# VH-VL binders against f1miw6, part 55

Target 1, 251 residues: f1miw6
Amino acid sequence: MPHFAKPLLRNIITRNLFNSIKKKQCLQYLQTLRTLQYDGFTTVYFGETDIPESLVTGEDFSDGYYMPTPTWCVVHAGGSQGWVPWKYRMFLRDELCIKQEDNLFFEFCDVVKKAYGKCAIVVKERRRQDATRPKEGKETEAQAHVPSVVNLTSVTCCPEVAKSYGHKLLTLPSPYNYLNPLDSAWSSLKWFIINNRKEFCLQSVDGVYSYQYILFSDLISKGIERINLSKWRTITTKVRRWENYYLGKLS
Below, E stands for the ipSAE of ESMFold2; O stands for the ipSAE of OpenDDE; V2 stands for 0.75 times the mean of E and O plus 0.25 times the DockQ between their complexes.

## First folded at step 18 (VH-VL; framework fv_acasunlimab_arm2)

Design n7 (at its last look DockQ between E and O 0.11; V2 from the best seeds 0.00; counts 0 for: pae O 9.4 > 2, placed apart)
Fold by ESMFold2, look of step 18:
Structure n7 (fold): chain C 251 residues (1-251), chain A 119 residues (1-119), chain B 110 residues (1-110)
Amino acid sequence: as target 1 above (251 residues)
Amino acid sequence: EVQLVESGGGLVQPGRSLRLSCTASGFTFSDYWMSWVRQAPGKGLEWVGYIYSGGSTYYAASVKGRFTISRDDSKSIAYLQMNSLKTEDTAVYYCARLSYPTDAYFDLWGQGTLVTVSS
Amino acid sequence: DIVMTQSPSSLSASVGDRVTITCQASQDIRYYLAWYQQKPGKAPKRLIYDADNLETGVPSRFSASGSGTDYTFTISSLQPEDIATYYCQQYDSLPYSGLTFGGGTKVEIK
């Protein structure tokens, strides 16, 4: 029995609890986002997802059979304009691989500046329990109160780097992760992997790891391509309806 | 049956005030944003303002400071208080509902009430 | 408020003709645009929402497209019952953008 991809964003919303502090954080986030949109910033959602190899191979661990398998991290970005014209990144989650990508956010900021001009870059807030090994941005000793670096697990997102390219970095507060259209895109990708993975796992003709990786990369590439502009508009329109709902309720 | 009914229109002198009411029926009024839209005789549609389900209000620049939108969710009524009326405010005033789930396009309109501002 | 510039202000066409109406926004409105039909003496009704989604029950001769600041509404084959004034309306970066309409396009049969 394979592990399924994350549920639809709607199902995640029904499990979350709201309180007065989280409602105010949501309202402030939405007001800031809409102010930036009105000021001509293009909204871009930058994020990551984990794809364990067991999701691709379909090996069943639910019966108490335990096998440690590598987990791949995919980093990408998108919005109402579709995927950013930036090659997504894949990292194997081990200590060596993730150390090579400390400057990836600089590259990303340059690419989106050239593609869209000034952007509102949205990154979801890390939970405190997921921050056991934080990678912090550079220290800015000349500034007395530097805004906190917002971290993806694999990538350090520094507000001052975004600002240097004319962007604004926003953090989507928890538990409002369902206001991130990337989560719906990631769920669609994982659903595609589950439904097409057997072609990858059963058709290897060589025991060499590189051939299996090549087919896996092709599967991911096809899954990304399947999430086209039309699907991105559907996803972002649904998120926007929830944004308006909370703006209306909380204002 | 789902409907909006405007009332309170009529003839009024410049500088005076008038309050319009919009009575809603057939839907859960408190879940919806409500808006006022006007149309001068022979002219196009002009958005006047709207009120969120939570009560915050937003206005077109042409009426800001003179008009006030409010709502009474217990009675399912939206109000437009028009102060310091000008002859340029002469129009048919529509009450309109914004779509559910809270989309910001108009999916239900009243038949309108005429406000004539003349000396 | 976001300003909507609608063209033309009026047009006259024959039954069966293709009719095209444009709206230009003062800034990117990210597909958040609706099209309304107002027949003489009636309240407006929505035909299209989110730039290109046809409302249920609206004839398929109506369509729309666009992106960024430029949006187009089309009647593929004009019918006598299509005599009306058509309006675009944006609902982009709420609450700051407003809910502004274009100036309208009066469509008449020659």
Scores: ipSAE 0.603, ipTM 0.826, lowest interface PAE 2.0, mean pLDDT 81
Fold by OpenDDE, look of step 18:
Structure n7 (fold): chain C 251 residues (1-251), chain A 119 residues (1-119), chain B 110 residues (1-110)
Amino acid sequence: as target 1 above (251 residues)
Amino acid sequence: EVQLVESGGGLVQPGRSLRLSCTASGFTFSDYWMSWVRQAPGKGLEWVGYIYSGGSTYYAASVKGRFTISRDDSKSIAYLQMNSLKTEDTAVYYCARLSYPTDAYFDLWGQGTLVTVSS
Amino acid sequence: DIVMTQSPSSLSASVGDRVTITCQASQDIRYYLAWYQQKPGKAPKRLIYDADNLETGVPSRFSASGSGTDYTFTISSLQPEDIATYYCQQYDSLPYSGLTFGGGTKVEIK
């Protein structure tokens, strides 16, 4: 009986340590964010969302054959000032050769500089699937390793590039992704797609909407436009409340 | 005990200068933004200005160019230098801590010090 | 600068009465609002922050709500110890603008 308790305890300890580290990272993130905000940096959230074609077509894959439908990736940015006045980008993930447009982040940094001045650009930490085994070794002081590069699926975000434009790149820790208002925006977009796809269908035969011909770009555009400044303010205010809560709880 | 204590108030003639001090205790002073708020007799609260942890300052339009906020972190003291004083500057002056880094509310107040500007 | 219009400027009510104070902002302040109580001869004390969050140790008879430009502070059952002037305060425009208070509401007991 005693042998089974050891792995469970180790797992609990490891989980607790992991939780502690993540909490510390969250606190550091929040403190840095607030400092930048008060120093006059405009907070902008930069991110991407996946839109499977099945979401648009409504294909009920109920029959267990998960045919991977093509997935589109939408890249955009927003914050308390609404959507960034930048043309969102849409990429098809299954196209093998999607060269990470190295220039997209440059373009983005330039646009936000012109629109807002110096910005705190917040991106989500990509869950590295493979970082399973914490190598046991050196308690290296969890210096908030500002990752040298944050890779989105379609865009590489480089802190040095951001810095060259007078911006600061921040990485939101993965357990706290809900502190990104873009998640709410993307959810709203997806909801819009599901509920309005019929209106963007070019052909209806006898009341059966064949989603074979959908004005997909228009659908996405209208969905994005639906998230107006008022909605952004509401979303960001909610996020701020959570941020404040964590700052208080973790300090 | 966490507290703020104002000093330096008194009677002064128009056009003269006065310096107020706010001594902080019971917390890490250097980590907080400090602010001054004043209240004229029988009137409401008026924000005067604040100073960042890094020393940057912002002022209300009514005092801009005349008043200066500074801080000495080694002594845990915030200052309000008031120049070119006017009768309208007569008020109880409160030192207050801002709830940085979480937000910008006043979470700690001093008892206040009275400044009377009169000929 | 954001202007905060507080109403009424004064009110008199009986013990046990419901008291309501309003604060209107000249623009949307996105819940960045606090409420303070100032008793005679004392410094202000924060009661509510972020529009509707009750400060620790504050009695539950105090509450607040609001959104956008319009915010409300409520005392559900006025007590003798509640005699004070109450103020709203916003900070939405930081760091580009200053902090602003409402004009205050003096609460008295009949």
Scores: ipSAE 0.012, ipTM 0.527, lowest interface PAE 9.4, mean pLDDT 83
ESMFold2 (binder alone), look of step 18: mean pLDDT 90; pTM 0.905

## First folded at step 19 (VH-VL; framework fv_acasunlimab_arm2)

Design o1 (at its last look DockQ between E and O 0.02; V2 from the best seeds 0.00; counts 0 for: pae O 9.1 > 2, placed apart)
Fold by ESMFold2, look of step 19:
Structure o1 (fold): chain C 251 residues (1-251), chain A 119 residues (1-119), chain B 110 residues (1-110)
Amino acid sequence: as target 1 above (251 residues)
Amino acid sequence: EVQLVESGGGLVQPGRSLRLSCTASGFTFSDYWMSWVRQAPGKGLEWVGYIYEGGSTYYAASVKGRFTISRDDSKSIAYLQMNSLKTEDTAVYYCARLSYPTDAYFDLWGQGTLVTVSS
Amino acid sequence: DIVMTQSPSSLSASVGDRVTITCQASQDIRYWLAWYQQKPGKAPKRLIYDASNLETGVPSRFSASGSGTDYTFTISSLQPEDIATYYCQQYDSLPYSGLTFGGGTKVEIK
């Protein structure tokens, strides 16, 4: 059937254009990052991860009908200097959640300014499945408008706030998540939770969320501690090897 | 709970093709690099190739041009397409996950599936 | 490719003995080396990563060290459940070239 070939070819052409745009964004990101590093900016990676309650409890909802499961969001930052000296945050994420942590990014910028001086703050581009929020106006993919503010699900990262502290805010393009060492830290945390949740389980007397929060806090604190300075240096060294590879490939 | 399960192994004749599947569960599959490692009977481990989240692949010289690694993130499945099979491809094939996106040591292994290439 | 030369290829020791296995890389691999245990009929299990770090739940009788091209793996007091084949694996080569394993060391009880 001849019509099957045309939709397939259209998908391939669209995919190639998208890849070209993302390669250009990656090269621009890497060139900017290296310029900032040369100019004495300390690189810090700021981000979040979602920890579904099922990951902590071990409960499986995959074969049932849609079941509401709460998701905890952890916000932290780190780099080749280790975790920033900033208390990570945990939020209970809800689709209707209204800002619980006003000024969190302001506080973060102040803390890293005092700890490291001027920083290149790297945040991961939000996933393209952001259908819940209204998108900004766009004309074409080739000229895709990048939002002036970078939104995490729990935190708004404003470039003007970063600039007011002498920092620069950079966005890491989505297809290049392996260039974000914080994602390696998140994977290590989730691995720790899976393998150690039995040791931190408490039988709830009342089954209230406060007991669940204590359990999550203990697991998360220990998991974060496992990712010490040596681990951060290994992760960031590997990321830098990939950055060098893509600078040579994409330039 | 976190696991990899290989399937699709069996007996095939030289020159034929076979597709292996690796089904992942208990973790966010799209965040990880996946690899295939094989072990001929009575022999050591041999890396076959990997695929990372951007879809790029890299292969050992012994299988380059004959084997293709792919993934379907919506189904949490990695594939190994083996074409032009030779008797020296006889091995247990393991699916393995990398510990971190940028590290290449294997923190999760499947049980393996046996591929026998003989007439 | 980085060649990993692992020795010995096999050894036999008594319960309680100290066992040492070595891997030599054809070039500097900057501590980026893992050690795996494979018990008969089972998939490999990572014991050590980054040359010297024990995986969670690995008994303290296992240890490893090394740098540059020379790496060692030690079982301080061999136990019957340690019968397995042990492999080193370098991961310094990514993203530039492929991963390589040592040839393996089969450990048996005398």
Scores: ipSAE 0.013, ipTM 0.524, lowest interface PAE 7.4, mean pLDDT 78
Fold by OpenDDE, look of step 19:
Structure o1 (fold): chain C 251 residues (1-251), chain A 119 residues (1-119), chain B 110 residues (1-110)
Amino acid sequence: as target 1 above (251 residues)
Amino acid sequence: EVQLVESGGGLVQPGRSLRLSCTASGFTFSDYWMSWVRQAPGKGLEWVGYIYEGGSTYYAASVKGRFTISRDDSKSIAYLQMNSLKTEDTAVYYCARLSYPTDAYFDLWGQGTLVTVSS
Amino acid sequence: DIVMTQSPSSLSASVGDRVTITCQASQDIRYWLAWYQQKPGKAPKRLIYDASNLETGVPSRFSASGSGTDYTFTISSLQPEDIATYYCQQYDSLPYSGLTFGGGTKVEIK
């Protein structure tokens, strides 16, 4: 009677294996990052954040009609040097289904090259939603498969493009997203939006109707600007602390 | 001009306290970590401690519990409070700027102030 | 704390000579090493950062290399103005630990 190892043990083993793999990936990421830094690469974190319109308007749609509010996507980059001197982009997610500005990453790579020289561009690993089925595939030697393409929701980041500009594209493993200082920056931005949106509202009265407009671009711009170099340094210092911790723990 | 200027050094008896000041100018003081490094006469450089932008501090074992680093960003001044001074604390004390997290090197030094602990 | 062992403690060489100083770390410091020059009665001056990068304005006769635990500082042709004590300094353990200097190397001209 083949003892069906209880599905629970398989899940534990799988989880442990998964954790082990992710730890290894993290270590590799960190080692590579440090190596690149030594080699004179400037670390730049490139990413996006979603801003639901409800966050901007403050409308509590709690009254049962889940009307999906449009979601804005903000794309920007930053690091220890502050925000990259690149104009951030804003997209409506619904519109992003249109023509992926195929050239946005090119533009970005060019700008950072001019600003910083060779860069280690760090992006988050996209959670493949669909990879539910562990393909039992072969223990192929975890060659650090630099994914051929890292797709942000709005932007396709290609390692070859980065390379063409003398950059290196790094993917931050998903369990370690907190090692991306952009997350803290985005949190700060969202906080700013929530707390200051009223200041960016214009009221217009046209006869019988009153309209409230929010200056969304200004709100985002000011929110981004609020994250100054000092704040970036603080954020990146925290990240570096964690990085060092993991390098020590995982080595 | 970007500079650091130490002050407050002098002759002090063992067991006494002394406070050193480091006045920064020519840069945004709040954006930098500040550190103290000392050099005993005829000896090498010894790191004393540093203070983060947020005010957190780290100290060498040799001074831990006796020395305290603080900063006043509004005045662009870093301080080294030295308590329970020992003869071994006799040194030129340098204030130095750290450009962490981008760089963790001492990229700016003061001229130093001499502290002599002698009975 | 990371211990930095610097050697030699002193050396005397002739003008034009190649001078080499070594620094060994008690652990891998991953290139997070700087070299400083300190002239008598002066504050230290950084010459090299990140193990091999020459500071702006520093003469090209100064160079450094290394990895892991072992690092080397070199003066390709010693000049009279190079009389100083040189120090290595690691910063790998920031912010969890302190900064540490090597013991220094006094360079004199014969």
Scores: ipSAE 0.012, ipTM 0.500, lowest interface PAE 9.1, mean pLDDT 84
ESMFold2 (binder alone), look of step 19: mean pLDDT 89; pTM 0.889

Design o2 (at its last look DockQ between E and O 0.06; V2 from the best seeds 0.00; counts 0 for: pae O 7.2 > 2, placed apart)
Fold by ESMFold2, look of step 19:
Order: C-alpha cells, then structure tokens, then sequence
Structure o2 (fold): chain C 251 residues (1-251), chain A 119 residues (1-119), chain B 110 residues (1-110)
C-alpha cells in the first residue's frame, strides 16, 4: 500500500487481495476434489449446524442481558449417497466445559470406510476469519490457508486420522457456501423445525400454568429423516453445477 | 443467427500439421465451454477435447500431445491445431458448444469439416 | 480416459417392439451420463441426461436407468421415426474424466 493512501482505499485494496486469494483457494479445492473423484474417492461432507433454542420454542427474546438463547450443535455428514449411516451427534455449544470427542472422528472415519471405501471428507473452513477481519498488527498479504487439524466447535478433524483409514481430508474455503450441500441440508432441517415444532409439543395438564414440552430429539430425528436420498441428489446436483461453473470461469 | 462454422479441413499427408477454425456467432462465446468432436466415415462419435472459458484445455488420450485447442474470445473463434497427423485421424471434425452454464453435453454443432490423412 | 462399452453395435426390431441398449463404463461414473439419438446427416439430439432424466418434449416411450458402471436405455414401443444411431456419453469427474462416447447402436426396422 502507498503511505498516503486513505483508509477506505487500503480497505478496498485489501479486500481485493483477499478475494484473489479466496478464488485461488477455491480453484485449488475444486481441482483436488475432482482429482480425488476421478481416483475413486467417495465425496462425503462432514459438518455442524447451530440450532438456537428460540427456533425450537418459537418465542422471540428481547435484546438485553436477561434472556440469552442457548444453542445446540448438530454434527452429521452426507453426500450424493444420502446421510452417512452414522448416528448424528448433538452438543450444547455454550457449556463451559466442552469435552472434545477425539474418538468421534476416528469412529466417523471407520464408519464411512466400511460404508463407501476411501472417501474425500470435506469440512468447511471456519467461517468469517478471513472475510471480516484480516490478521492483526500490520497490513500484509492474506496468507493462504495451510492445512492443519480442522476443529469444529465439538469435534477435532485430524488429517492423519483420515489418512490412516485411506481417506483424504479437504477444507472447503469460505466464502463459497454454495459449494457445500450440507448447508442446504441444514436449511431444510431448520425449515422442518419451524413448520413442525408444535406437533412435537407436550402440554402439561398439572398446575396453574400450561407449559409446552418439546420432544427435541424426536423433532430433529424426523427432520433429518425427511432429507432423503432424492433430496440429497437434488442438492448435490445443484452443487456440482456451481462447481462446474467455477471450474470453467477460474480455469 | 446462433451458429458455429468450421473451416480449414482438407487432404494432408501423415506426419504433417493442419489447423481448424470454428467461428461462432449469435451468442456470448466467452461464456461457453467449447469442444471438438470427430466422426470417422461410417463410424461413431469420438470426443477430441474441450477448452474452458478461462483457457484451460483437456484432451482425449488418442490425441493428447499432438492436438492443441485454443480460443480467441475477441474474434469468437475456437481453434484445433493438429500435429503429427495419422491416418486414424481421418474424420469429419465438428466444433460443438457445451450447454451453459454447467452441463457437459452438447447443444450446438457446426456442419463439420473433413480432414483426410493419406499418402 | 473412461471407456464406454455400448451393446449391441446394431439391432433390428419390428414396430412396437421393446428395444434395450446397454452401456458399461470402465469406472464408476455415478449418474453422470447422457443418451443421444443421431439420424443420418443430422446433429445428435440429447434425449436423456443424468442417467434417467427425460428432456422436455422427448416421447415417454424413451426411458433410461442405471448408476455406477451399468446403464440401460429403453424404447418401450419402437416407432418408424426412431430409426437412428444411439450413443451414451459420460461427463463424470470433469475435467479429468473427459467426455467419452460409447461406440453407438444402430437401430433399424426389420
């Protein structure tokens, strides 16, 4: 950057450099993914979504410090073969003592190996680290994403664990959310919750006040089962069309 | 009119080179994947190669290393440079457009140009 | 390159007959396969894409199915206008898989 550049001009130039880096990362991701597919790897998308309590109860909380909304984290995986034959996991995100389940990723890798053979396991890059705030201290080139242990909030995804099962772990770069079919599956789940939460409600018959009890686990299970193989293939086909678009444009 | 017109075919001896041109009109050429497909007399269709809008190229194994596809978006022309020609390369060569935006099947074909490789 | 083996290379059938054509890929192409009809002197016409999806305007007597390496194309009741050569074409793991055709099946009326 020139020493005399206004802050707005530096922001524009910095944003353009980050966008160029993200385009290169996207192209590298797509080329690696398609090479693995050509080499016989089954693509599996592994990820998580947040389900805030307000989405399940239907109640809005006012802005303020009196009514925080707890958030549940759902972890699952799927692809063009549907949901993997693996029991999804649920974690409370705001627990002070969150125990990482190191064996969980080992178990996942074993399950998909048995179901599909060698897999290209795609995990989404932690969102908003590059797009919102560049690295602190001084203006610099945006650094390329370096493969390392990929941490979801509740699960550690180690590339060497994947490799020990014959898998390859890939990171999907932000901001290319259209390339993650699991995001569309999560949106379908949340839509199911909104439209069906009253049907999973128990009402207390005792006492002065009526209370609603939501069978949360049953609601989530039914929502996941509603996303069948046909829906997964629709989502995956749309993602592939975006992949081909970016490959054609960026190559 | 939306069309593709091939030119540059003819008789050529084995081991020589020939360049085919494909002139596009009536659509935004720079947005499309362009491909070459050939058909030997009395035989089936054989994919030769394609070129992305960004310029990267990919080829069938039978022609890789001998043929080069290129494009000039300012002129709306795709090219097929054929080097080290063999008698097995004798065919009608079609220029074809792949479906936009992302489907990899053919929706527009030229009339074809005959290439005969013979002593 | 992915090799597409198409069978039979030719066939003769009567009007009203059920006609079946098969295509086998040398590796898993999942469901990324199209079927084309080519009449003499004409450009090929796509009838089916993504293994089983019928193009709009294509008669319902045409159908297809398959996944993995094995694919089937069917004309449920052959008509005189269906005389043509039929091709399968894969478009799996682009760009590396290429766009390979089967050898073709010439369909005639006996």
Amino acid sequence: as target 1 above (251 residues)
Amino acid sequence: EVQLVESGGGLVQPGRSLRLSCTASGFTFSSYWMSWVRQAPGKGLEWVGYIYPGGSTYYAASVKGRFTISRDDSKSIAYLQMNSLKTEDTAVYYCARLSYPTDAYFDLWGQGTLVTVSS
Amino acid sequence: DIVMTQSPSSLSASVGDRVTITCQASQDIRYWLAWYQQKPGKAPKRLIYDASNLETGVPSRFSASGSGTDYTFTISSLQPEDIATYYCQQYDSLPYSGLTFGGGTKVEIK
Scores: ipSAE 0.594, ipTM 0.808, lowest interface PAE 1.7, mean pLDDT 81
Fold by OpenDDE, look of step 19:
Structure o2 (fold): chain C 251 residues (1-251), chain A 119 residues (1-119), chain B 110 residues (1-110)
Amino acid sequence: as target 1 above (251 residues)
Amino acid sequence: EVQLVESGGGLVQPGRSLRLSCTASGFTFSSYWMSWVRQAPGKGLEWVGYIYPGGSTYYAASVKGRFTISRDDSKSIAYLQMNSLKTEDTAVYYCARLSYPTDAYFDLWGQGTLVTVSS
Amino acid sequence: DIVMTQSPSSLSASVGDRVTITCQASQDIRYWLAWYQQKPGKAPKRLIYDASNLETGVPSRFSASGSGTDYTFTISSLQPEDIATYYCQQYDSLPYSGLTFGGGTKVEIK
């Protein structure tokens, strides 16, 4: 009977350790962010969101035939200054190895440099799916390994590239993704899509066939535009409150 | 009590130097930007400069090259070194706290110290 | 440097009157504008931040609005305690540029 308690305890300990590590990472992130802000870096959040085509079409696949609908990835950036004056990008996440526009992050870094000067560029931590195998190796001192490369699904963010433009690249720990104001912006965008998609639909009849077209680019563009500076300020103010809370709690 | 207190003002001749001090109390001084704002008699407010927690500074064009802002976080004091003073520099000098980037506003002011530059 | 043009330079109104002050920036300052009240012999006090947000503890008779280059400060019902000089201040280019104030508006009671 006593043997079953061991795995549960291990899991609890592992979870607690994991939580402790992530808390520490969050604190480090926040401290670094504040330091950079004090040093005159403008904080910019750079990220992507997935928009399934079903969200745009409104197709309810509740009837069990899950046809995988194409998923669009929207890449953009924003902060307390609103949307970065950079043209957002859209990609299809399909099997087509869309050549990672190797230059997209360069372009972005250049644009924000021109617009804001030195920036603290914040990106989300990518969930390494593959790190399942705990290599048993040595407790090497958790030097805050600034990941050498943070890969977004469609964009590779390189700290060295950021540095070359005078920027700093920061990674937001995954459990604290809600500290990224882009998440709120993306939620607002998705809400807009759901509620306004009908206004962007065109119907065409070609002989025997009737087609419904969605002006997807216009829908996305209008959705993004509706997130104005006032909204960004509200979102970032909320995030700042949370940041301050954690700085106080985790210190 | 959270407060700023300016000191060091007085009468000085043109071309001379003067150093103002701003003593902070009641808050974590090292976490805040500090700024100087001046007001000539009967005139409006004029920003002079500010200093970051990391020590970086920015100055108004009118005082650039003549004035220097510094800080001693261990003592919670900000300084304004004024060199090559001119009659146009006559003003009440205010020390102000700026809580950028969380609140990029002057949220705390001293009572000011008068500097008179006259022959 | 961004130039802030404030108008009028002075005004006299009766108790209960609506008072309006304007501030124009030489460029788009993207709502990064504050309004200050300075009473005689005192340091300035912030009343409004981010173009339209009322500071905590400030009476609701004070308000502000604006966008781009044009901003407005309003006292809906002037009170005797509102005798002061009011200033707009931009902070758009922080941390890479300076702060600039408007010329001020002296508000008096008739």
Scores: ipSAE 0.016, ipTM 0.502, lowest interface PAE 7.2, mean pLDDT 84
ESMFold2 (binder alone), look of step 19: mean pLDDT 89; pTM 0.885

